# VH-VL binders against Peptidoglycan synthesis regulatory protein ReoY 2 (reoY2): the designs that were tried, part 3

Target 1, 183 residues: Peptidoglycan synthesis regulatory protein ReoY 2 (reoY2), of Halalkalibacterium halodurans (q9k656)
Amino acid sequence: MGKWVSVAEKRQFLKWFLTQQLKRKDAKRILEYLLQHYHLLEQVMFTEEIRGRERTLVISTLQSDEPGFAFYLYRRKIEDPIRALGELQANPADPIYLILHFHGKAQNHQYLQMLDSESREYIKRFKQFQAYKEETDSLIEAVLIENEKKMLLQQIDEALDLKDERRFKDLVKKLQELDRRSS

## First folded at step 17 (VH-VL; from b1 with light chain W94Y)

Design bb2
Fold by ESMFold2, fold request of step 18:
Structure bb2 (fold): chain C 183 residues (1-183), chain A 120 residues (1-120), chain B 107 residues (1-107)
Amino acid sequence: as target 1 above (183 residues)
Amino acid sequence: EVQLVESGGGLVQPGGSLRLSCAASGFTVSSNYMHWVRQAPGKGLEWLGIIYRDKSTDYGNEFTSRFTISRDNAKNSLYLQMNSLRAEDTAVYYCATEKYGDSYSEFDYWGQGTMVTVSS
Amino acid sequence: EIVLTQSPATLSLSPGERATLSCRASQSVSSYIHWYQQKPGQAPRLLIKDASNRATGIPARFSGSGSGTDFTLTISSLEPEDFAVYYCQQYSDYPLTFGGGTKVEIK
């Protein structure tokens, strides 16, 4: 079962969210209206999934790749915040599903606690994928560095055998640089 | 007929505590947005906070740490717990509510107030 | 915090005269202003909501206007019961705040 989010908690988070720059500046008016009319704020449910049979608002900060504003109702998409606000005003008792896109969402504990269970699972999968990708990239880099180091050591031995002083000095410098990278 | 009656005021020493009550009739407190507002003698009005229908609360900044708004739905009553009282908390304390429906942060109904005096 | 500045502080008038009361906000509050009347020893009474809409039971002589930062309460012809203190209140942002009041007194 999901956690119920209080009006006071919703208000606190939306006040914080509004400190950021939005892609659609006129979408700010919808969030401000919700804050000023808490009978509507009571109907707000945070999610990460568009609910095609329900009202869903999508609002994005400037730093997001997502569209700046969209309102979904009965499989329609409304991109004008003024028209969306009119629908909210006309139907004050219906649920309002709210999708917010902003920087640092996956690390925002307050936001994650407000999401429904399906949306939390989406965020968890994203975190796991990101961590796995970083580990894989690190392993590949380590292998490449070790192969370069092995080749340099072999070339240093060759330069010593041939008494090639200039080549030896160049190779030792390269090895020192590589040791700096691998530490 | 909507009616609000505050009680529990009186003389309290600085640093003391006091709990005010607001008995409501003619409506249910759980269906409404309830507020506390105070007025120092000869002064203007000051909003203290709100309790939403879900019982969560918001306060004026100065009051967040010292005052607590609560309600008892079974008794149809609103409460204000005041702690760490100071001389400047001396005021008439009103409870107020909004009409049913859409919220506009308007105070449609007021009690007659209860006087709190904080002095040595 | 949004500061509401009311002027004048005191307005001395006779019955039958027009009263004009001003409320200025420190930042735009759109039309999110309410007006209240308070008589000595009584609780405030809601007069005007959302800058211009009379509350239920308020006589037509009371009217409100304005938007943004500047708001006006007008009493077209003062009656004896209108001598009181009047407060504006905003709800654009928390904390909810009131103006300092305008006392309308008999000359």
Scores: ipSAE 0.680, ipTM 0.864, lowest interface PAE 1.4, mean pLDDT 88
Fold by OpenDDE, fold request of step 18:
Structure bb2 (fold): chain C 183 residues (1-183), chain A 120 residues (1-120), chain B 107 residues (1-107)
Amino acid sequence: as target 1 above (183 residues)
Amino acid sequence: EVQLVESGGGLVQPGGSLRLSCAASGFTVSSNYMHWVRQAPGKGLEWLGIIYRDKSTDYGNEFTSRFTISRDNAKNSLYLQMNSLRAEDTAVYYCATEKYGDSYSEFDYWGQGTMVTVSS
Amino acid sequence: EIVLTQSPATLSLSPGERATLSCRASQSVSSYIHWYQQKPGQAPRLLIKDASNRATGIPARFSGSGSGTDFTLTISSLEPEDFAVYYCQQYSDYPLTFGGGTKVEIK
């Protein structure tokens, strides 16, 4: 399930994409080849999903958290760009699904326009998930720090009550360290 | 037999517009990649642009704003719309195509060209 | 854009002599180079494709070689009909570009 995109649009976008730093430098050759041979470029469809019945290229920039390169030949994963390219060359009339991972792709209007509705929705959901996760993690961290602080303060009070100067000093230092970490 | 015949050339004033035509025979333009190439008198060849099978286009850097490539499938013809013409646009304009089913940006077939002269 | 520099600009030779034409690219174009022949008053004709493959109908005396940035068109023995202008063209990157041409003329 791919969205039709003109060759010109594909070329323009991929040309831009190639200005980015790729995690796998040798994957660049595949994209260059597609641009040089627009009959193959015609077969390219942008997507965000890997399907077992499709040939799917995955290429990521350095700023992405995703693997740098993968080629899914149906259910078979190929990690060698040269081999992948060979397969594309051998079967130029078959569809090519392309997944690109790069920073800010969820906000890249041009990219989003080239995606099918399902892929766009996928990106949206993923972005939301990441945002929620970050928020949750931050909240958890804050709570943990606060609890630790409370505990230290209680211990400090106890040390004072017992007139344990050594313990008091140690606990104060720990509290100060915690405060520095939370700032 | 593959044939390309350009037409529409002539004398035009600077700032004027001109539409060139390329009539194709022996193949279907919509099933191939069509190019425009020009050659100024006594000069070399210059690629102007391409129209893909999906009718999208790409152009040389200098031509994106002034030139437009299109086609009419019914007429099996290619067109080059040139606007804001300049003296330096004076040239023979060729249409060219690649081998059917081939996309290696090689110009296998050429028309005989049509002369465009931009002069006051 | 990729600039193709052809040399020499003019090559004066006699029939039967060997002609060697050079095309240098400003950056690597792999083997994505074509050669064209153009005679006066005629449209160009595809001569060599992908650096070393003769186009259909091209005589065996024409050959191409090279990769990366340096390419050569060779005419082993010039025939009278071979005196023309020859152009190299790259398709490694858009826009497509041609060399300035080499004129092979009769000495």
Scores: ipSAE 0.821, ipTM 0.899, lowest interface PAE 0.6, mean pLDDT 94

## First folded at step 20 (VH-VL; from cc3 with heavy chain K55R)

Design dd5
Fold by ESMFold2, look of step 21:
Structure dd5 (fold): chain C 183 residues (1-183), chain A 120 residues (1-120), chain B 107 residues (1-107)
Amino acid sequence: as target 1 above (183 residues)
Amino acid sequence: EVQLVESGGGLVQPGGSLRLSCAASGFTVSSNYMHWVRQAPGKGLEWLGIIYRDRSTDYGNEFTSRFTISRDNAKNSLYLQMNSLRAEDTAVYYCATEKSGDSYSEFDYWGQGTMVTVSS
Amino acid sequence: EIVLTQSPATLSLSPGERATLSCRASQSVSSYIHWYQQKPGQAPRLLIKDASNRATGIPARFSGSGSGTDFTLTISSLEPEDFAVYYCQQYSDYPLTFGGGTKVEIK
C-alpha cells in the first residue's frame, strides 16, 4: 500500500510533466484526459514496476531512452494509445498504475515522494550505482594515464641508450604534455 | 431532490473576512465534486475553485492566496473562507456540484447564490 | 488561461426567430465546451454538454455544434422563456473559464 497522494498533487505533477516533449505525441491525450476527468485521476498510482495483474501505463519524454508508450493489461502489452484510452473509459473504478520516464527522475523529490516504497528504493539504488560508476571511471582514467607515463619513461630510457636525440626530444615533449593532463 | 443553499453573504468592509456556507441536501458532498463560482453585478461568471472527494483543492489563479475551500462531511456542507476582501470581490457567490460519478466539470446543480458586498 | 470570446454581446430578436450564438476559444479545447442559460435573478442552468449533447430536460430547439476553437449554440425558434443570457464554459484546462455571455433580448 503506497503513500496516499491527493488529486491536486497528481494534477500539479502531471501538468509539469506535460511541459516536456513526449516520444509519442498521441500519449499526451491520455494524460490530458486524466487531468480533465479527475474521477480517473483518483485511481492513478505512480510506480516504477509493471503490475502484471493490474493496468499499467508507461509514458516517456523525448530525452528518455525508454519506449515512448506502452499499456499493460492483464499481462498483455498494448502499444496503441487510443485503445488504452478506451480501456480507461470503460473501467473507471480500477487502479491505473503510471510509470513516467523523464530526465532527472532520480533527483525529482516531488516525484519520488509520490512513488510506492519499492519504486523509491529502486531509484535510490540506481542513483547510488551511477555515483559509483563515475568514481570508477575516474580511477580507470588515472590508471591509464599512469601506464602511458610509464611507457613514455621506458621509451625515453631507450632513446638515451641509443643516443637518438630526435626521438628523445619528441618523447620528453609528450611526457610534459601528459603531466599537464594528469594535474 | 438535490438542493444547494448558500448563506453567509452580506456587507463587509474592505480588508475584512467572510465565510460562506453551502448546505447540501439530496446528495453527499464528500462523494461529489464541489465548486464555487461568482458573478459580479452585471458581469459574467468566474470559477473560483474545486474541492475534490479527497478534500484536496485547486483554485483559479488569483484566488489561492486569499480564499480557502473546505467542507464538513458531518454537516454535509461546503465552505468558502474569504480574507482581505476588496471592492472587486463584490459579487453573487454560487456553490455548484457535478453529477455523482464521472467528472466532466459540468455544473448540473447550482444554489441560488448569496450576495457579498465589499464597501465602506 | 483559456479565454472564451462570445459574440455578439447582445442579440435582439423576436419570438419565433432563430438565434445563433458564437463562442471562440483562444486555443483548442477539443469538444470540452458546455453551455448555460441564465435568466434574470436566477442561477445558471446547464443546456448543452460537450459541445453538442443536450442536458436532461432541455427542449429540442436548443442545439450545439463545433470543435477545436469555434462553437455555436442555436435556438431554432425562440420562445418567450428563451430571452436570457447564455454562457459557454470550457474544461480543457484549469482554470475553468466562462465566456463573457450573449444576452438574447426581445426586439
Scores: ipSAE 0.716, ipTM 0.876, lowest interface PAE 1.2, mean pLDDT 88
Fold by ESMFold2, look of step 20:
Structure dd5 (fold): chain C 183 residues (1-183), chain A 120 residues (1-120), chain B 107 residues (1-107)
Amino acid sequence: as target 1 above (183 residues)
Amino acid sequence: EVQLVESGGGLVQPGGSLRLSCAASGFTVSSNYMHWVRQAPGKGLEWLGIIYRDRSTDYGNEFTSRFTISRDNAKNSLYLQMNSLRAEDTAVYYCATEKSGDSYSEFDYWGQGTMVTVSS
Amino acid sequence: EIVLTQSPATLSLSPGERATLSCRASQSVSSYIHWYQQKPGQAPRLLIKDASNRATGIPARFSGSGSGTDFTLTISSLEPEDFAVYYCQQYSDYPLTFGGGTKVEIK
C-alpha cells in the first residue's frame, strides 16, 4: 500500500514480468538493462498514463492486445528499443515512467500497489466495465432465449389451431432443444 | 581517500549470532551501493548481498533468511547481522563499494576483511 | 544462478611469459564480466571491467576479451607482482557470482 516502491520491490516484480513472453522480444533488453543497472531502476515509476513531457516506456506481453513496445519522449514516439535505451543511458537522473501490459493485471495486487493513485483508479474502472460487459452479455442471451421461446409457443398454438400435426411435433422438438440450451 | 574498515569478527559457537561493522571514510555510505562479500579459508569469493541507496536489500540465495544488511547514516557505517551461524560460515568478511554515481556491480573499493570463525 | 567456470585452476609460469586465463559462463552474460586480482592476505583488486576495460591504474599488460559465455584475461608479460589468484565475476543476474579462481604461480 502507498506510493513508495523500493528498488528491491521493483526488481522482484520485473523479474517476474520477464518470465512471460513479450510481444516485442527486443524490449526485453531494456528491462534486463534496468535490472543490471539499478541506478536507473531507482528512477522507474509504474503508471498507466503516458507522460508526453517526460519519458514513458510501454512494454506488453504476448497475450496483451496492446502494442509490444513504445517510448514516449517530449511528444515524440520511438518504436525502436535500442534508441530508447540510448536515451535512458544519456539521462540517468530523469524519471522513467513504465507502463506494463500483461494478463491478469487488474488482479495483480503487487502491481496495483506499485501504481500511482490515478492509474489504480483507471484499472478499477476497467475492471468494473469488464464485469458489466459479462453481466450484460448474460442478460442479452437470456432475453434472446426467452423471446425465441415465446415465438415457438405462439407457433405451436397456431399449429394446434390449424390441426397441423407435423408442424406441431417439429415445433415441440425445437422448443425441447431450446430448453436444453438454457443454463 | 576512500577507506573501508571491517570489525566485529571473532570466534562464535554454531547457532550463535554476530554483527559485523564496516566503517567508511572518504565517501558517504548512504549515497553509494554497499555490498558484503565473504571468502572461506583457501576458497573463492561469495557475494552475500547489497544495500541500495533507498535502504532496500537483495541477498545471495542462501543468505536471505539468516543475514541482514543495514546501515547507520549518522555513523557512516554498514552492518551485517548474521544469525544461526554454521561452520560453513567461517570466512573472511569484506565490505565493498562501487564508485559513486554508477551501478555496474564492480567492486572498486574493499575493506581489509574481518575473520569470523564458527566452531565449537 | 549463473556459474562461472575458470580454467585452468593453476598456471605455473615464469616471469616474462604470457598468461591466458579462461572464464566460461553457464549462460550468456553479454559483456557483464569483471576481473579481480587477489594476493595472499589482501582484498581483491579490480583489474578489468565489462570484459575489456582496464580499471584505473592497471598496467597495459593486462587485457580482457570475450562476450556471451567465453571470456579471457591475458597478461602479456608476467612481472613478479602478477603471481596471484584471479577471479572473474558476472553481474548479468542475481546472485552476483564469482568464478573459482585461477592461481598464477612461479614455475
Scores: ipSAE 0.750, ipTM 0.887, lowest interface PAE 1.1, mean pLDDT 89
Fold by OpenDDE, fold request of step 23:
Structure dd5 (fold): chain C 183 residues (1-183), chain A 120 residues (1-120), chain B 107 residues (1-107)
Amino acid sequence: as target 1 above (183 residues)
Amino acid sequence: EVQLVESGGGLVQPGGSLRLSCAASGFTVSSNYMHWVRQAPGKGLEWLGIIYRDRSTDYGNEFTSRFTISRDNAKNSLYLQMNSLRAEDTAVYYCATEKSGDSYSEFDYWGQGTMVTVSS
Amino acid sequence: EIVLTQSPATLSLSPGERATLSCRASQSVSSYIHWYQQKPGQAPRLLIKDASNRATGIPARFSGSGSGTDFTLTISSLEPEDFAVYYCQQYSDYPLTFGGGTKVEIK
């Protein structure tokens, strides 16, 4: 289900979006076409989910980790923007669901206002998940560094016990490098 | 037969306000894209704005703050509210519409226009 | 905004002659150009749609061509009723804009 948004609001937002650098440059043509032909723009609904019963466009900016372009014609995935545009032109009265990936979309009030409640919740959950993942990764990295330090220290002690000066020097250098990276 | 009839034009002082009307017949304004276009005496055409079927509007950049397009479905009429009028707003004002179902920003039908004169 | 420049500003010709009117866009508008005819004291009338398609009821002597930034309206043989002002209009981007017009007048 899509939230109703006025044509004027859609136009304004998409015009802004087009100022962003897209991963797929050829996808720009689709958005431009929608703006030029507002009878199609009327059919556009913003969403965050792909559903098999809907025609869904996915367009991403360069700063996004998502694929640059996809068009889901119901359960069929089309990666050619030209073909996608052809479909839209052939069926102008059918709904168009649009997923946009861009930096800061979770904090973009204008975008969020155009989304239905379910899509907004999806974004919220996704953001939370990403935050948790980042925290977890950071913790893991910290643990790995600590373990590596412990290992190096043990090896240093061993080198000292064996009076292996060369090995000692090498290990100390490694430890120093590790300390620099972790600071 | 499609017909558009503008009214409400006249003489107004600078800084004044004026509301133009466009009465439509032969089609439903709420089902079509409606435009206002003006033409200063001896000059070219200038697009003022559009009202979409959902009642949202877009304007030329210089008109957004002063002009407002609206419609009354019951009266099948289009309106242009003009505020803070200036001498350069002196023009014939046309309402225009696109063919039903079309959204190619082509003005298929025009009214006869109504003259607005802004002068002291 | 996209600026449309029409040339010449005035074209003086005789009936039966060929008229060639130019419309140049400040940036590419693909084929999203319309042409209008306006006679004195009348509202404009749509002539050509999307650069090259005649509107309903428009005589065959009117034709449009061009793409990108350069567009041409041609009247193959001028009739007395063709003496008027012609405007191009783009819808590639908002705001919609018109050219300055070309006046075709009798020589």
Scores: ipSAE 0.880, ipTM 0.939, lowest interface PAE 0.5, mean pLDDT 94
Fold by ESMFold2, fold request of step 23:
Structure dd5 (fold): chain C 183 residues (1-183), chain A 120 residues (1-120), chain B 107 residues (1-107)
Amino acid sequence: as target 1 above (183 residues)
Amino acid sequence: EVQLVESGGGLVQPGGSLRLSCAASGFTVSSNYMHWVRQAPGKGLEWLGIIYRDRSTDYGNEFTSRFTISRDNAKNSLYLQMNSLRAEDTAVYYCATEKSGDSYSEFDYWGQGTMVTVSS
Amino acid sequence: EIVLTQSPATLSLSPGERATLSCRASQSVSSYIHWYQQKPGQAPRLLIKDASNRATGIPARFSGSGSGTDFTLTISSLEPEDFAVYYCQQYSDYPLTFGGGTKVEIK
């Protein structure tokens, strides 16, 4: 089951995407060609999965850490945008799977609505995992800080019992610095 | 034989509305890319917009808010709804289509046009 | 919006003469230019597509050339039926735009 996306929606999004600088400037020609030849744009399907038995374009903006361009066809990888464009022109009725890498993709509601269901679910789960990781890391840090505070307080009591003035002053300084770290 | 016949033109006052029709024969409108183009008297040609096979539309910048392109597949007809008309909208209005399966934005077939006059 | 500037506005020639019509784009349109002929009271007729390819049924006396920003329509030997207005049209970007036209009239 897939998500139906209109030609006008695809065009609007790709026009927006092209306002950004691409890592491979010659790759923008492919997207411009699709916009100019809407019988090809009809075949475009947005995805996050390389389709090894079908055609998949990968195009990235400067702000992405991903490679700037790749075209996958029948388990081959083509890194020349001009050769990729030739294949699209030669086979106009076949699906064109398009992976776009750009900053803020996981928060771009318009893009997420255009993706197939597996790609949308992957991005959703990635966001949830990041939120859980951040919460768990914060909890662990708070426990470690509290345990260190308990240890320092115990050592302060020991320094007072032994009347070790230098040790007491050093430990109180450490406790004050730990309190600042916890906000 | 491909044929396009526009109708629905006439005199309308500023601020009024009008719906133009384009009856197609010799091909199916739902399988083709359909356009509206206008020409003011003594002036050049101006593209208004396109309706794609999936019924989505794109328009020239001036027309996005006032004009709506639609079609009726059962009647094999294309429509242009024009609202908030101005004197500057006075023109002959053409519907046009590209060849089937061809999307090079070339207007291979045109209707004869219908005249819209916007004046008090 | 891509502006197409056609020149001259009017070209007065006799039958049998060569007509040369210019279309200049405000930015590069590659080869994405079409040419149309329009006679009084008629809809436009497609002549040349993609700068240089004659449309079906167009006589060989019509030819097109150019790329980028500068395009030319040539009628090698004018016939009486060629006296009309000629428009260029680009499809490099939306909105699709037409030039202002060149009227070819009998001298």
Scores: ipSAE 0.755, ipTM 0.892, lowest interface PAE 1.0, mean pLDDT 88

